# VH-VL binders against Large ribosomal subunit protein bL25 (rplY), part 28

Target 1, 192 residues: Large ribosomal subunit protein bL25 (rplY), of Marinomonas sp. (a6w1c8)
Amino acid sequence: MSLSINAVARTQEGKGASRRLRNEGLVPAVIYGGETAPVSISFKDNELLKAVGTPGFLTGLVEVTVEGKTEQVLVKALQRHPSTGAVMHMDLQRAQADKAITTRVPLSFINAAQSEGVSKQGGRLTVESKLAEVRCLPANLPEVLTVDVIKGQLDQIFHLSDVILPEGVELVSLLKGEDHDQPIARIGKSKR
Key: E = the ipSAE of ESMFold2; O = the ipSAE of OpenDDE; V2 = 0.75 times the mean of E and O plus 0.25 times the DockQ between their complexes.

## First folded at step 13 (VH-VL; framework fv_barzolvolimab)

Design A2 (from Z1 with heavy chain D104E S105P; at its last look DockQ between E and O 0.87; V2 from the best seeds 0.75)
Fold by OpenDDE, look of step 15:
Structure A2 (fold): chain C 192 residues (1-192), chain A 125 residues (1-125), chain B 107 residues (1-107)
Amino acid sequence: as target 1 above (192 residues)
Amino acid sequence: QVQLVQSGAEVKKPGASVKLSCKASGYTFTKYYINWVRQAPGKGLEWIARINPNSGKTYYNEKFKGRATLTADKSTSTAYMQLSSLRSEDTAVYFCARDTWTYEPSGYPEYFDYWGQGTTVTVSS
Amino acid sequence: DIVMTQSPSSLSASVGDRVTITCKASQDISSYVAWYQQKPGKAPKALIYAASSLQSGVPDRFTGSGSGTDFTLTISSLQPEDFADYFCQQSYETPYTFGGGTKVEIK
């Protein structure tokens, strides 16, 4: 189930216009992709803040309604204020059912506490990557990717290849070859 | 300073083999992949293959599978490409290039930051 | 294989001109794009990586932009030394592929 958010079309573009919008409590964004021309839009900052705080908004399909028209999109870029962290701009890519998308998906590590490395050997799981970049059709986009670390030993490193992949989902890094099988977690003892 | 120095020009007949070399210096040889790219006269760039000098693992463009063989000598920091069953269409300048990929969870997209000067291979009867 | 369609194949420009080169990928490749400059008889030189990051030592008049399928290399003010061939490259998956190239000539 996709998240939903409302936006308003805007005609003024440029740095000055964007600044004015932000001063009015609005966040500028753009929807692009496919054969349709890009559309400049704005979100209410409060609504966007809530949305950004919702799990899946930044990593999943989102329905954006603009002037009564709803489009499925992915958040491709989010610009934040360097000091306040406030969202300043957002890029949204249109999702087409028949075209593969590339996006980041959250990783979920399960059975860490039960693993031998943790339960018997006194280690703890340290996550090095919370997200993985995937390629799939929009309909196959998972909400989360699972990594089962039940067999984990002390000093073991888990890699992207350890991710349980749903059908139709590929890890982008591995599309380059097995040497790109990056570490995503490890069981180790605390240095403290 | 990072440098890739390639072997000299080669002239071969159809059906023959050629072995090119690429000597790396100015960095840890085993830390970076070596890619091979060729460019036919007046044409674009074509990726052939890459090698991990540390592990020896190779990846080939399917177009060259069976004909191209990559190797690396750690002791001399030299990468090699052998191309067999040469054809006239193999006439090109062949480049070795260093890959920027690092084995890190948050690595940047790969690109080729340093290139050899190129080796001209001419295949003619 | 991913196809990188580069346009235009050639263009004529004058010193001081703004030059724009486009590369379109056959699929969504996020920001896995690099741009190279090549002068006659020389090896390609890296300009941009990760779609928009400037390679060290490259003048800031070169800028890369884009994500997904559409990518652009811009030279804000063309200099005499910028007349060359330019290529885009995807590093999304193997085999790596390049655009067809753009020749920037003197008008």
Scores: ipSAE 0.789, ipTM 0.904, lowest interface PAE 0.6, mean pLDDT 94
Fold by ESMFold2, look of step 13:
Structure A2 (fold): chain C 192 residues (1-192), chain A 125 residues (1-125), chain B 107 residues (1-107)
Amino acid sequence: as target 1 above (192 residues)
Amino acid sequence: QVQLVQSGAEVKKPGASVKLSCKASGYTFTKYYINWVRQAPGKGLEWIARINPNSGKTYYNEKFKGRATLTADKSTSTAYMQLSSLRSEDTAVYFCARDTWTYEPSGYPEYFDYWGQGTTVTVSS
Amino acid sequence: DIVMTQSPSSLSASVGDRVTITCKASQDISSYVAWYQQKPGKAPKALIYAASSLQSGVPDRFTGSGSGTDFTLTISSLQPEDFADYFCQQSYETPYTFGGGTKVEIK
């Protein structure tokens, strides 16, 4: 179920080398972590564009193959051009089986149409957060986190504490206390 | 401009209590949390607690739970910290700081964007 | 508690030097790092938030980088007003914790 992408090792680094790579249709990146030295790599621009458009690439574990060796990684940082949105650089962290990772996981809101707020009270679900940051071991990383809004009423606000969490998964915002329980969706009156 | 103005220096004996104030101006006081942080002479910074000035809800570093009490007065835009059962190790400069966290998500990790000038508390003899 | 290990504890530098200060977190804290400057007898002043974002009104000679466990504050060309103490802070999990500090001195 893992997404995969091929990369090429690179030896030239720095601001000037990165600009030259991008002009040649390559996107610079680095793989770090796991008690081994960081490795500088590049991706083909067109291949990377397809990958970043695939659900789970930016939020889940990805297999990266460099010179025949495959590693499990997470996208930890992504730099985009401010005007075009093109990916300029990526930082990739090796996922170690015995160390917790922090990453963003998609939220899925289910049963909105069946809720009284939507079906009987003229409301519509407005999603304010599409992702939630989690801490877990790599083996426990879910593809998606579910929020069941079946009991939702008009004007109800759903919060991070309403997310259904699998075993071993924590919401990062709530590691700071109950007062960091931010809204993620609400049922509000339809404009029409 | 955002400003946090703290109360003046205090000298206390062991076992006493101290109550420090932090008056906010230049922003909507109830929109942002206030944190308290201390710095012993020649030492690093240590987080004590935070308060939501709107609700009065507090969260304490476990090290200070039971000794520190945070309150806020919305009408005067002033946060307070009381520290009881003072010990010589509590000698420090105490800062209040505004927290950038808000109920509506900003998409950025929070930090302390404005700090008060500090209040020196000396506990001796 | 998350331990923030900051190095060096002190350094001597001249105006115009490039200065690099590092913080290492005891666990993955994503980008939940801020950097502060503190001059003697004064309150800390925010420089960098979210590991790499520049606080409003701070000169662009200050840059932050890193994610996960390793973070760096760089001053590209040291100015006379930059001689101060510098601290990192994590805001990933309570209790919030700070690095031990780095004193940047003239010479």
Scores: ipSAE 0.702, ipTM 0.873, lowest interface PAE 1.0, mean pLDDT 89
ESMFold2 (binder alone), look of step 13: mean pLDDT 92; pTM 0.939
OpenDDE, look of step 13: ipSAE 0.618; ipTM 0.854
ESMFold2, look of step 15: ipSAE 0.625; ipTM 0.831
ESMFold2 (binder alone), look of step 15: mean pLDDT 92; pTM 0.940

Design A3 (from Z1 with light chain S31D; at its last look DockQ between E and O 0.64; V2 from the best seeds 0.60)
Fold by ESMFold2, look of step 13:
Structure A3 (fold): chain C 192 residues (1-192), chain A 125 residues (1-125), chain B 107 residues (1-107)
Amino acid sequence: as target 1 above (192 residues)
Amino acid sequence: QVQLVQSGAEVKKPGASVKLSCKASGYTFTKYYINWVRQAPGKGLEWIARINPNSGKTYYNEKFKGRATLTADKSTSTAYMQLSSLRSEDTAVYFCARDTWTYDSSGYPEYFDYWGQGTTVTVSS
Amino acid sequence: DIVMTQSPSSLSASVGDRVTITCKASQDISDYVAWYQQKPGKAPKALIYAASSLQSGVPDRFTGSGSGTDFTLTISSLQPEDFADYFCQQSYETPYTFGGGTKVEIK
């Protein structure tokens, strides 16, 4: 998906001026990683607020344009004001086309209502993980990973190995061995 | 408090086998993996293998597959490692360590939060 | 296998010094890094997990940082009890691997 946002380079006084930037409706950020030196930037508060509310912005590839030059980045850290929730600072990591990245991707559970566990056995799907950590090249990064629970029975637990993986995508937990096949959802007795 | 107590020092000849023990206390033994790590004199640490004490499932570093065998006894809360076909380069201190990843956990970056005191194995030439 | 390249291999420092130890991973390992302290004849002791999280009971003069491939352990003001060996470890992919170690000696 084409998630994008414009930023400006911080022309002077990056670190010490962060409070001044925020008082002017700007959010300081840094782009780092790869072969290029870190770049200090800022976002307009209103544009960043909209972007952060967009699905995939905090978990996927984002195109950031700085003075006409576009880079693909991942959001690696987000600092919020503890009382207001306003974004105070962001750390962004460059994604290089020929280097694998590690990031979190949303899980989508399908066909729960049609499963025997839910439709006939009085069960309810409880999702325990909404994201899965993947390794892939940037071009192979999926927007979402699907888990089909159509065959689910009451008391069944679904695991990372039940995730449908596109070519070129690996689950990081399973790089540690099949004994790290963590639970991600279950069909349990409905309490309602 | 969590404690891992290992068996005493061993002196072996090349070609022999050794079986080391690691007795756990202060936590639910079957809830956490046990890893084995060794350190040759003056060298760094080398991961050997891990075991899920609840299921008995094991995962081995390829370097040790076929020579190392991990077992666990739930009734005594004790993990074991047997290393066969000993060579002089197997002379090391062998540690057991508890893995922070639990049998019902997910999402943790795992690491070794508690270690046994180590067992010295000497393989004489 | 993921190689953890640790530097320096040794250093000499005085009480009160700021000490920095680095590990570089051969590939992106996110934050799956732990740091251990080991004194002569003793088992390793966990200091830092998840690259930057402080293990319970460890003094806050120990700080971990980094993500991806470059990781740092910093001791802000070296104390007499901090003279030891230090190791990084990755838990991203098996086999789990350790850095070569850093010996911190009294100057």
Scores: ipSAE 0.611, ipTM 0.819, lowest interface PAE 1.4, mean pLDDT 88
Fold by OpenDDE, look of step 13:
Structure A3 (fold): chain C 192 residues (1-192), chain A 125 residues (1-125), chain B 107 residues (1-107)
Amino acid sequence: as target 1 above (192 residues)
Amino acid sequence: QVQLVQSGAEVKKPGASVKLSCKASGYTFTKYYINWVRQAPGKGLEWIARINPNSGKTYYNEKFKGRATLTADKSTSTAYMQLSSLRSEDTAVYFCARDTWTYDSSGYPEYFDYWGQGTTVTVSS
Amino acid sequence: DIVMTQSPSSLSASVGDRVTITCKASQDISDYVAWYQQKPGKAPKALIYAASSLQSGVPDRFTGSGSGTDFTLTISSLQPEDFADYFCQQSYETPYTFGGGTKVEIK
């Protein structure tokens, strides 16, 4: 279940053309990847704003329709205005069924309140990382990764290795070795 | 300031072993990985191996088939690489380089921010 | 192993020119790319990390871009000190691998 958004093909390229588009309330983007040539497109800024605010748009597969043709893509890069935060440009990578993709997926921590560290020892869960980067085929891309902290004790640190991985999904950090098992959350007390 | 100072040039015969050193200064030695990279004359860069100076954990490029051995001495902040069964193809400049990845501050893709000056190893009969 | 295909292998340019070097990864490696500059007889120097982040002390005429499989290093206005070899590198997984290099020579 992927999100969908409409775009319009554009022929004009370059910094000047992009500036003109933005002045017209459009956001330039490019679709690339695979054996097909890159395609320059534009989004309506209001539609894109809504899409960007929708969970999963930046982290999941998206269906982009251009002139009646629909493609599955991932948002690989998003350039924002340094002061206003407005989206200025997007890079969209085509998803191919037989090619592994790399993308960030949201982390969901469950059972924190029931953990001994929280329920009995007076701690609270502090999340240090909200996303984790994964490698998988598009068909195996999860919407969320779960971390069960039910056994958590006070002052316990949770790591990427504590993530429950679905079949076919790998954590990118761990591909470099166990020393790259970085912390993602902790049960602790507030500093006085 | 961060510095990596490597040992001097080596000339070896085929079948011999060489041990290179890389002395680190200007930072906490045990906090950062040390990588070894070589460059044959007129060629590109090739990653050999990585060591965690704190734990001693090592990762090797399988291409070297166990010929490379990394060690680290915390007391002297020095990393070592031993390469055995030397062959003519091992003739290259060997670099040590600091890895930016740390356990407590990992948030960006890692890279090699500081390099030693390199050590030339020549293997000839 | 991940293959980093770098192009061109060499180019000639003049001071003030815009120079572009590309690196293509054999698979999606997100933004795990660094760029280095190397002068003769010297060790590589870090320029860009995380595909687009400028290393401290590096002039802003150097720009990195890209994500996924296609990456670019751009020198907006070539300076005399910029004639050197340049290399891309992936840090996505071990073994780490480098591009074949690009020699930027004076025209």
Scores: ipSAE 0.554, ipTM 0.836, lowest interface PAE 1.0, mean pLDDT 93
ESMFold2 (binder alone), look of step 13: mean pLDDT 92; pTM 0.936

Design A4 (from Z1 with light chain Y92W; at its last look DockQ between E and O 0.02; V2 from the best seeds 0.00; counts 0 for: pae E 10.7 > 2, placed apart)
Fold by OpenDDE, look of step 13:
Structure A4 (fold): chain C 192 residues (1-192), chain A 125 residues (1-125), chain B 107 residues (1-107)
Amino acid sequence: as target 1 above (192 residues)
Amino acid sequence: QVQLVQSGAEVKKPGASVKLSCKASGYTFTKYYINWVRQAPGKGLEWIARINPNSGKTYYNEKFKGRATLTADKSTSTAYMQLSSLRSEDTAVYFCARDTWTYDSSGYPEYFDYWGQGTTVTVSS
Amino acid sequence: DIVMTQSPSSLSASVGDRVTITCKASQDISSYVAWYQQKPGKAPKALIYAASSLQSGVPDRFTGSGSGTDFTLTISSLQPEDFADYFCQQSWETPYTFGGGTKVEIK
């Protein structure tokens, strides 16, 4: 299920215009991609804050409604204020049904507590990567990728190749070669 | 003894790039991760990224939108961080720090046991 | 991201006082917490790792405790050199995150 959010078209562009928007409690953004021209838009900061806090907003397909027209987009970039963490700008890429997209998807590690490394050997799961970059058609975009660590042993390292991939979904790193099978988690003990 | 020595202060204009260095000594450079952390004036600590100097594998805080690039030179035991598209909000002290995680002793809670002295980066028009 | 809520943001104390700083994690992170001391114009210094393990060379008046979501740093008897900023950090997962810091000032 895609998330939905409303935006307003804006005509003024530039750093000054963006600053003014932010002062008015709005967050500037741009929708781009496909054969359609880019569209400058703004979100209400409170509405966007809520959306950003919703699982899947930053990693999944989002429906953005602008002046009654709804488009499916992906959040490709999120600019935050370094000190406050406030969202200052977003880049949104249009999703086309027949065009492969590249985006990061959350990883979910299951059965850690039941694993031998944790349940019997006293280890704990440490996550190195919360997201994985995938390539797929929009219709095949998963909400989450699962890593089953049930067979995990103490000191075992899990890699991207351990991810359970749905049909039509590829891990971008693995497309680069076997040497790009990066570690994503491990089971280890707390040091005394 | 373990030491991390960072490059000198930098003054840059908005839109420019900066490349900081962190020279390590007193230990096997390729055995430990190097992390980069920054601290804006009067603010807390923010983790930017880390690199495995041996493999070159990097992990980034997505908050930086790919503006940060970490590299390591094994021959000189030096880690580098390049930050592009600088803005005033990037003004901070930037630290490199050694991670206690090693390729041969993983599984324990990691922390930063040794830090560089920090590099002040000022971004102003 | 995991949020580390540190409290208090500042406190005033005298030499010899017992000082306690707390850090609350937004989720269970077991014992993957470190504590650092930072003096003005200096880099952070590691004090505690793995929630309760004392870094080599650190005085034993510093004690870390806690597991799961609630962690504490205790200075049993504050010394003149202990007036500084203190930060907690989680190492449970990337991105690593820090508490907001606690300034320990002289009363």
Scores: ipSAE 0.006, ipTM 0.526, lowest interface PAE 9.8, mean pLDDT 91
Fold by ESMFold2, look of step 13:
Structure A4 (fold): chain C 192 residues (1-192), chain A 125 residues (1-125), chain B 107 residues (1-107)
Amino acid sequence: as target 1 above (192 residues)
Amino acid sequence: QVQLVQSGAEVKKPGASVKLSCKASGYTFTKYYINWVRQAPGKGLEWIARINPNSGKTYYNEKFKGRATLTADKSTSTAYMQLSSLRSEDTAVYFCARDTWTYDSSGYPEYFDYWGQGTTVTVSS
Amino acid sequence: DIVMTQSPSSLSASVGDRVTITCKASQDISSYVAWYQQKPGKAPKALIYAASSLQSGVPDRFTGSGSGTDFTLTISSLQPEDFADYFCQQSWETPYTFGGGTKVEIK
């Protein structure tokens, strides 16, 4: 999902400058990566709050406009105040066409209603992970990853390895070995 | 509260083996991996291996494969590490640590949230 | 193996100073970095996980940032109890590896 947000360049960085920006209703951020030096920017609190709440903002490529110039980035880190939850700082990585990126992509579970587990055995699909972290080139970034549960039985657990992967897309957890093949959904007994 | 209690200090001669224990309490032992990490005197940390206490499946740092053996006893909630063919450079403090990765973890980056107090192993002739 | 290059290896600072410690990974590891504090004769204690998330019970003067290859631990106002060794650790792939450590000493 292609999302956009405006930012302003900032001239100073550091503890004092960052605290002053937040007192003025601005959230400090940095854009880094690629062949150019990191750039310090800021976002307006209320605009960032809405953007963070928008599906795809934290998981996909975002267009950030700084003084009329647009950069394609992904959100790599978001620092929150431990007691209030307010966004204190954001780290944004530039997406380069020839360099792999990592980000979270939504999972879509299909055919649950037609499975024996749901249709005949009284089961209900419970989704335990709505996102999966992928590594790919920016051009290969899928909008969604599909898990086909048509063969699902009651009490079956679906894992990350059950995800249908487009060409050029790797699942980050599976790069660590098969013991990191985490559960993402299950068909369990319905309760009413 | 989560606690990992390790066995006491060991003094060994070169060529011997040592078996260290790590008793877990305060959580479901089989839900979390146990890792072993060592620290030679005045040095940094080196990861040795991990074990899934539920299945007994193990993964070793290649540097220790063939010398380190991890086991776990579900009935006593205790993980063990045996290190064989000891050398003087194996002199270190050995830690067990709980890995935050579980089957319920939604792909969050794992880390070691609880550590044992460490067991000093001294190898000298 | 992923090499975690930690800098500086030591530093001297006064109470109240801002301290910055960096780790650079030899490849992109996303946000799979943790930071640990270790005092003499003690086991490491987790401070930061997932590059920027604060471990429960850790003071908010500790801040982690970064993604990809470059990671930073910052102590905004150094306290007497913060004089210790600090280590970064990657959990992207096995073997898990640690930075060489940073000793933070009183000046």
Scores: ipSAE 0.005, ipTM 0.559, lowest interface PAE 10.7, mean pLDDT 85
ESMFold2 (binder alone), look of step 13: mean pLDDT 93; pTM 0.946

Design A5 (from Y1 with heavy chain K57R; at its last look DockQ between E and O 0.69; V2 from the best seeds 0.00; counts 0 for: pae E 2.2 > 2)
Fold by ESMFold2, look of step 13:
Structure A5 (fold): chain C 192 residues (1-192), chain A 125 residues (1-125), chain B 107 residues (1-107)
Amino acid sequence: as target 1 above (192 residues)
Amino acid sequence: QVQLVQSGAEVKKPGASVKLSCKASGYTFTKYYINWVRQAPGKGLEWIARINPNSGRTYYNEKFKGRATLTADKSTSTAYMQLSSLRSEDTAVYFCARDTYTYDSSGYPEYFDYWGQGTTVTVSS
Amino acid sequence: DIVMTQSPSSLSASVGDRVTITCKASQDISSYVAWYQQKPGKAPKALIYAASSLQSGVPDRFTGSGSGTDFTLTISSLQPEDFADYFCQQSYETPYTFGGGTKVEIK
C-alpha cells in the first residue's frame, strides 16, 4: 500500500512567489532527480498536514499525482515554521525502479525485555538512533530494519553492524568504512 | 581558533620516503579525524587517507595502501603522514584537513572544515 | 569509486554576474556533497556542506542545491574576492572524491 497525494504544477518560483503561495494556504515543493527536469508543484496545506502525519510518508515511497500523471518519490527535505510547525517547503526526489535510492528507514529493537541485561542485570535499553540511512533499489526498500538485542548484557553498546539487513539493502554509513559503525543503542543501568 | 600547521617543503629523490607533519591547535585534537589530501601541479584534489587521532585507526584510499602510513601523537596534537617509494608523479602539495566527523556525529554529513596550509613535496633526481 | 563530474572547467565572468557551477555524481549520493573555494597558493576553504548548508562565515551569495546525482553551486552576484577555483567533494562513500574543479576568472 503506497501513500499518495495530489499536487498542482506551478510556474511561480522564488522566495516571493513561495511566500504568496503560503499566504493562500498552499505549500511549495519541488520534484527533482532522475533524467527529467525538476518540476515545481504545490500542495494544499491541510492535505499535506494530514499526509505528513501519516506513518511512512516521510520515510517511504509516496505516489504524487500532478496533472493526472503519477510518479513515485521520496521526501528528501522538509522545512517547518519554527513557531507553528507548519510545513513551509518540501523537496521530493524521483525514485526510478532501476536506480538505487538513499533514504532513512526506521529501526526496530526487539527482545530487549528478554535479554539478560534488562531482565537480570537491572538494565534498560536506550535507543540512540531511531532511523538508519540505507541504499537499495526502490523494490527492496524495507518498511523497517530490525536489531535483535536478545543477547544484550548490561553496558553493551549496539552498532549499525548489528542491524539485520534484507537482501539488496546496505547501510550508507558503512560505505565510508568500518570506523563509521556508529552506536545505535545501549543497555544502561536504570535508576528508579 | 582552529589551526592546522604543516611542516616545511621537502625535496626528495625517487625511491625515498617523506614524513609530513600537521600540528593541530584550538580544539580537542582527539575528537576529530584528520584527513590527508594532495594536489599535483595544475591538477585536482586527491584524497589519500584519514586517521582517528584518539585510537590511531586509519583508513586508506586503495591507491595509497601499502605506501602511505598515517600516525598521530596525542601528546603533541600532531598528525603525520609518511609516503614511501616516491616517484615523480608524487610531486604535489599535501594538505591535512580536519574532518567534521566525530564518534557522536550520527546524521551529520562530514566535510573538511579546516585545512592546513599545505606542504610541497618535490620528487626529482 | 564515485566519479564527480564538474562543469564547466573554467568560466569568465564580471563582477556582479550570476555564476552556476555543476557537479554530477556517478551514482546517487543523497546530499553528501561539500563545495570548496581555493585561491592560488592557498588551501581550500569550505563554503557549503550537506549540499545546501552554508558554512559559518561564508556570505549568503553562495548557494548550494541538489540531491541524488546533480548538484549546483551558485554565486548570485560575484565579488572581486570570488575569483578562484571551486571544487565539489562527495563524502557518501570512500574513497572521498573531488570534482575536477572550476576556474572562475575575471572577464
Scores: ipSAE 0.520, ipTM 0.783, lowest interface PAE 2.2, mean pLDDT 88
Fold by OpenDDE, look of step 13:
Order: C-alpha cells, then structure tokens, then sequence
Structure A5 (fold): chain C 192 residues (1-192), chain A 125 residues (1-125), chain B 107 residues (1-107)
C-alpha cells in the first residue's frame, strides 16, 4: 500500500514565486518523468512534514493527488534549508510500470540476538547502513530488504551481498562490480 | 599534488599491440581505481576498463574484452594498458584517470577527479 | 548499456551569457552523473559530481542539477576561459558511458 498526499497545481514559477509560496506555508515541488510534461505543484508544509516523517514516504511509491488526478511517484530529490532543515523543494518522478526505478530501501537486520556472535560471544550488532539503493520495476519495489545475521560471529562484517534480494531487485552498488560490495553492519564488542 | 603521467605517443601497424603506461604520484596508489578512457579524433569519450591496483581485479567494457589487458605495478605506482590486434578504429588519445571510489568511504557517486595528459595512438598501414 | 543523450552538440555564446547543457539518461540513474570540461589538446577536467556537487577549485558559476533521467549543467555567466567542450558521464553501472559532448564556442 502506497502512501498518499494532496497537492495543488501552481502556475507561477521561478525563485520569486517559490519564495512567496514558502512564506505562505507551502512547499513547491515538481512532478516529472514519462511522456507527460512536468507539472509544478505545491504542498502544505504541515502535511508534507507529516508525510516526510512517515516511513516509506522518501523510499517508496507515493500517490500524489492533484486536482482530482492521482499519480504514482517517487521522491527523487529533497532540498532542505541549510540551517533549519525545513523542506524547501521536492522533485517527484513519475513511476511507470515498464520502467526500472532507482530508490533507497530500508534494511532490516533479523536474528541478531540469536546469533552466536551476540548470544554466546558477547557481541552487539552495529548497523552502519540503514538504507540500500536498488534498481527494480515499480511492481517489484520492496518495502524493506532483509539481512539475516543468524550465523554471525564476533567481529564479522556483513556486506551488501548478504542482503536477501527479492525477485527482480538489484543492488545498485553491485552493478559496478564486486569491489563495490560495501559493509553494512558488524557484530562487535562495544569500545570502552 | 596528485598527478598521472602517461607514456609518449605510439605509431603502430594494424594487427600489432601497444602497451601504455600511467605513473601515479601524490597519493596512495593502491587506494584508488585507475580507469582507461579513449577519445577518437573529433569524437566523444569511451570507457575501456578499470583496475584495482591493490587486488589486481579488472573490469572491462565488453567491446574490448579479449583485446585490452590492464595491469598495475604497486612498487612503481604505475598502471598499464595493453591493447592487441590493433585496427585503424583504435586510433585515439588514450587517458588514464583516477576513480574517486574507495571501499572505506563509499556513499557518494563516483567520478574521475584526476586525469593523465593522454597518449596518442595512431594505427596506420 | 546506459545511453547518455547530450544536447546541444554545439552552441555559440558571448561572454556573460547564461549557458545550459542537458543530458538525458536512458534509465533512472539517481544522481550518478558527473560533468567534465575539456579544452583542445588537454585531458578532461572534473566540474561536477553526484549531479550537483561542485568539484574543489571549480568556480561557482558552474552548477549541476537533476536526478533520475534528466540532468543539466549551467554556466551562469560565461567567461572567456569557459569556451571548451563539455561532457556528462554516468557512474551508475559499468560500462561507464559519456554523453556525446557539447562544444561551447564564441559568438
């Protein structure tokens, strides 16, 4: 199930127009991709804030409704204020069923407590990466990627290649070669 | 400062082989990949291959598989590319370039931050 | 292989002009795009990486933008030293591929 959010079409473009929108409690955005022309839209800042805080909004498919029309999109870029962290602008890419998408998906590490490294050897799982970038068709986009660390030993490092990949899902880092198999977690003892 | 210095121009006949060198300095040679890119006269850039100087692992553009061979000498911080069975279409300037990717500091998209000056290879009968 | 379609192939501009070069990827490549400048007889020089990050030492009149499939290099105010060839590159997957290039000439 995809998340949903409402937006309003806007006709005014440019830096000045965007500044005015933000002063009115709105966040400018653009929907682009596919064969349809880009559409400039705005979100209510309070609604967007809630959405951004919802798991899956930044990493999964989102339904955006504009003037009664609903489109499936991915958040591709998010510009934040350098001091306040407030969202200033957002780029949304239309998802097409027959076109591969690239997005980050949350990693879930399971069975850490039962692993030998943790349960018997006194280690703790430290997660270095919470997200992994994937390529897949929209229909194959997982909500989460699982890493089973049940066989983990003390001082063992887990890598992207240890991720259980669903059918049709590729890890982007590995598309450049095996040398790009990055570490994502480790079972180790806490530093004193 | 980081520098990549390539060997001099080469003139070869069709069917011959050429071996180019790229000497690196100003950084830890084994920490960064070396890429080879060529540019035919008046044309764009074409990626040939990449080598990990530390492990010796290589990745090739399928177009060049079987003809291109990358090697690296850690003792001299020098990368080499050998191209065999030369043809007229191989006439180009060949560049070596440093890849910004490191295993321990990944997370940013890769690019080629430093380039050699290029080596002109001319293949003619 | 990922195709990077760069446009225009050439353009004429004057000093002080705003110049825009575009690159379209054949698939969603996130932000894995770099831009290079090349002068005659010289090696390419890195300008932008990660689609929008400025390489150290490069003037801030150069700006990269875009994500997914559409990318743009902008020179806000063209300087005499900026007349050169420009190339986009994807680092999303091997083989790495480049755009066809854009020659920026003096008007």
Amino acid sequence: as target 1 above (192 residues)
Amino acid sequence: QVQLVQSGAEVKKPGASVKLSCKASGYTFTKYYINWVRQAPGKGLEWIARINPNSGRTYYNEKFKGRATLTADKSTSTAYMQLSSLRSEDTAVYFCARDTYTYDSSGYPEYFDYWGQGTTVTVSS
Amino acid sequence: DIVMTQSPSSLSASVGDRVTITCKASQDISSYVAWYQQKPGKAPKALIYAASSLQSGVPDRFTGSGSGTDFTLTISSLQPEDFADYFCQQSYETPYTFGGGTKVEIK
Scores: ipSAE 0.784, ipTM 0.905, lowest interface PAE 0.6, mean pLDDT 94
ESMFold2 (binder alone), look of step 13: mean pLDDT 92; pTM 0.937

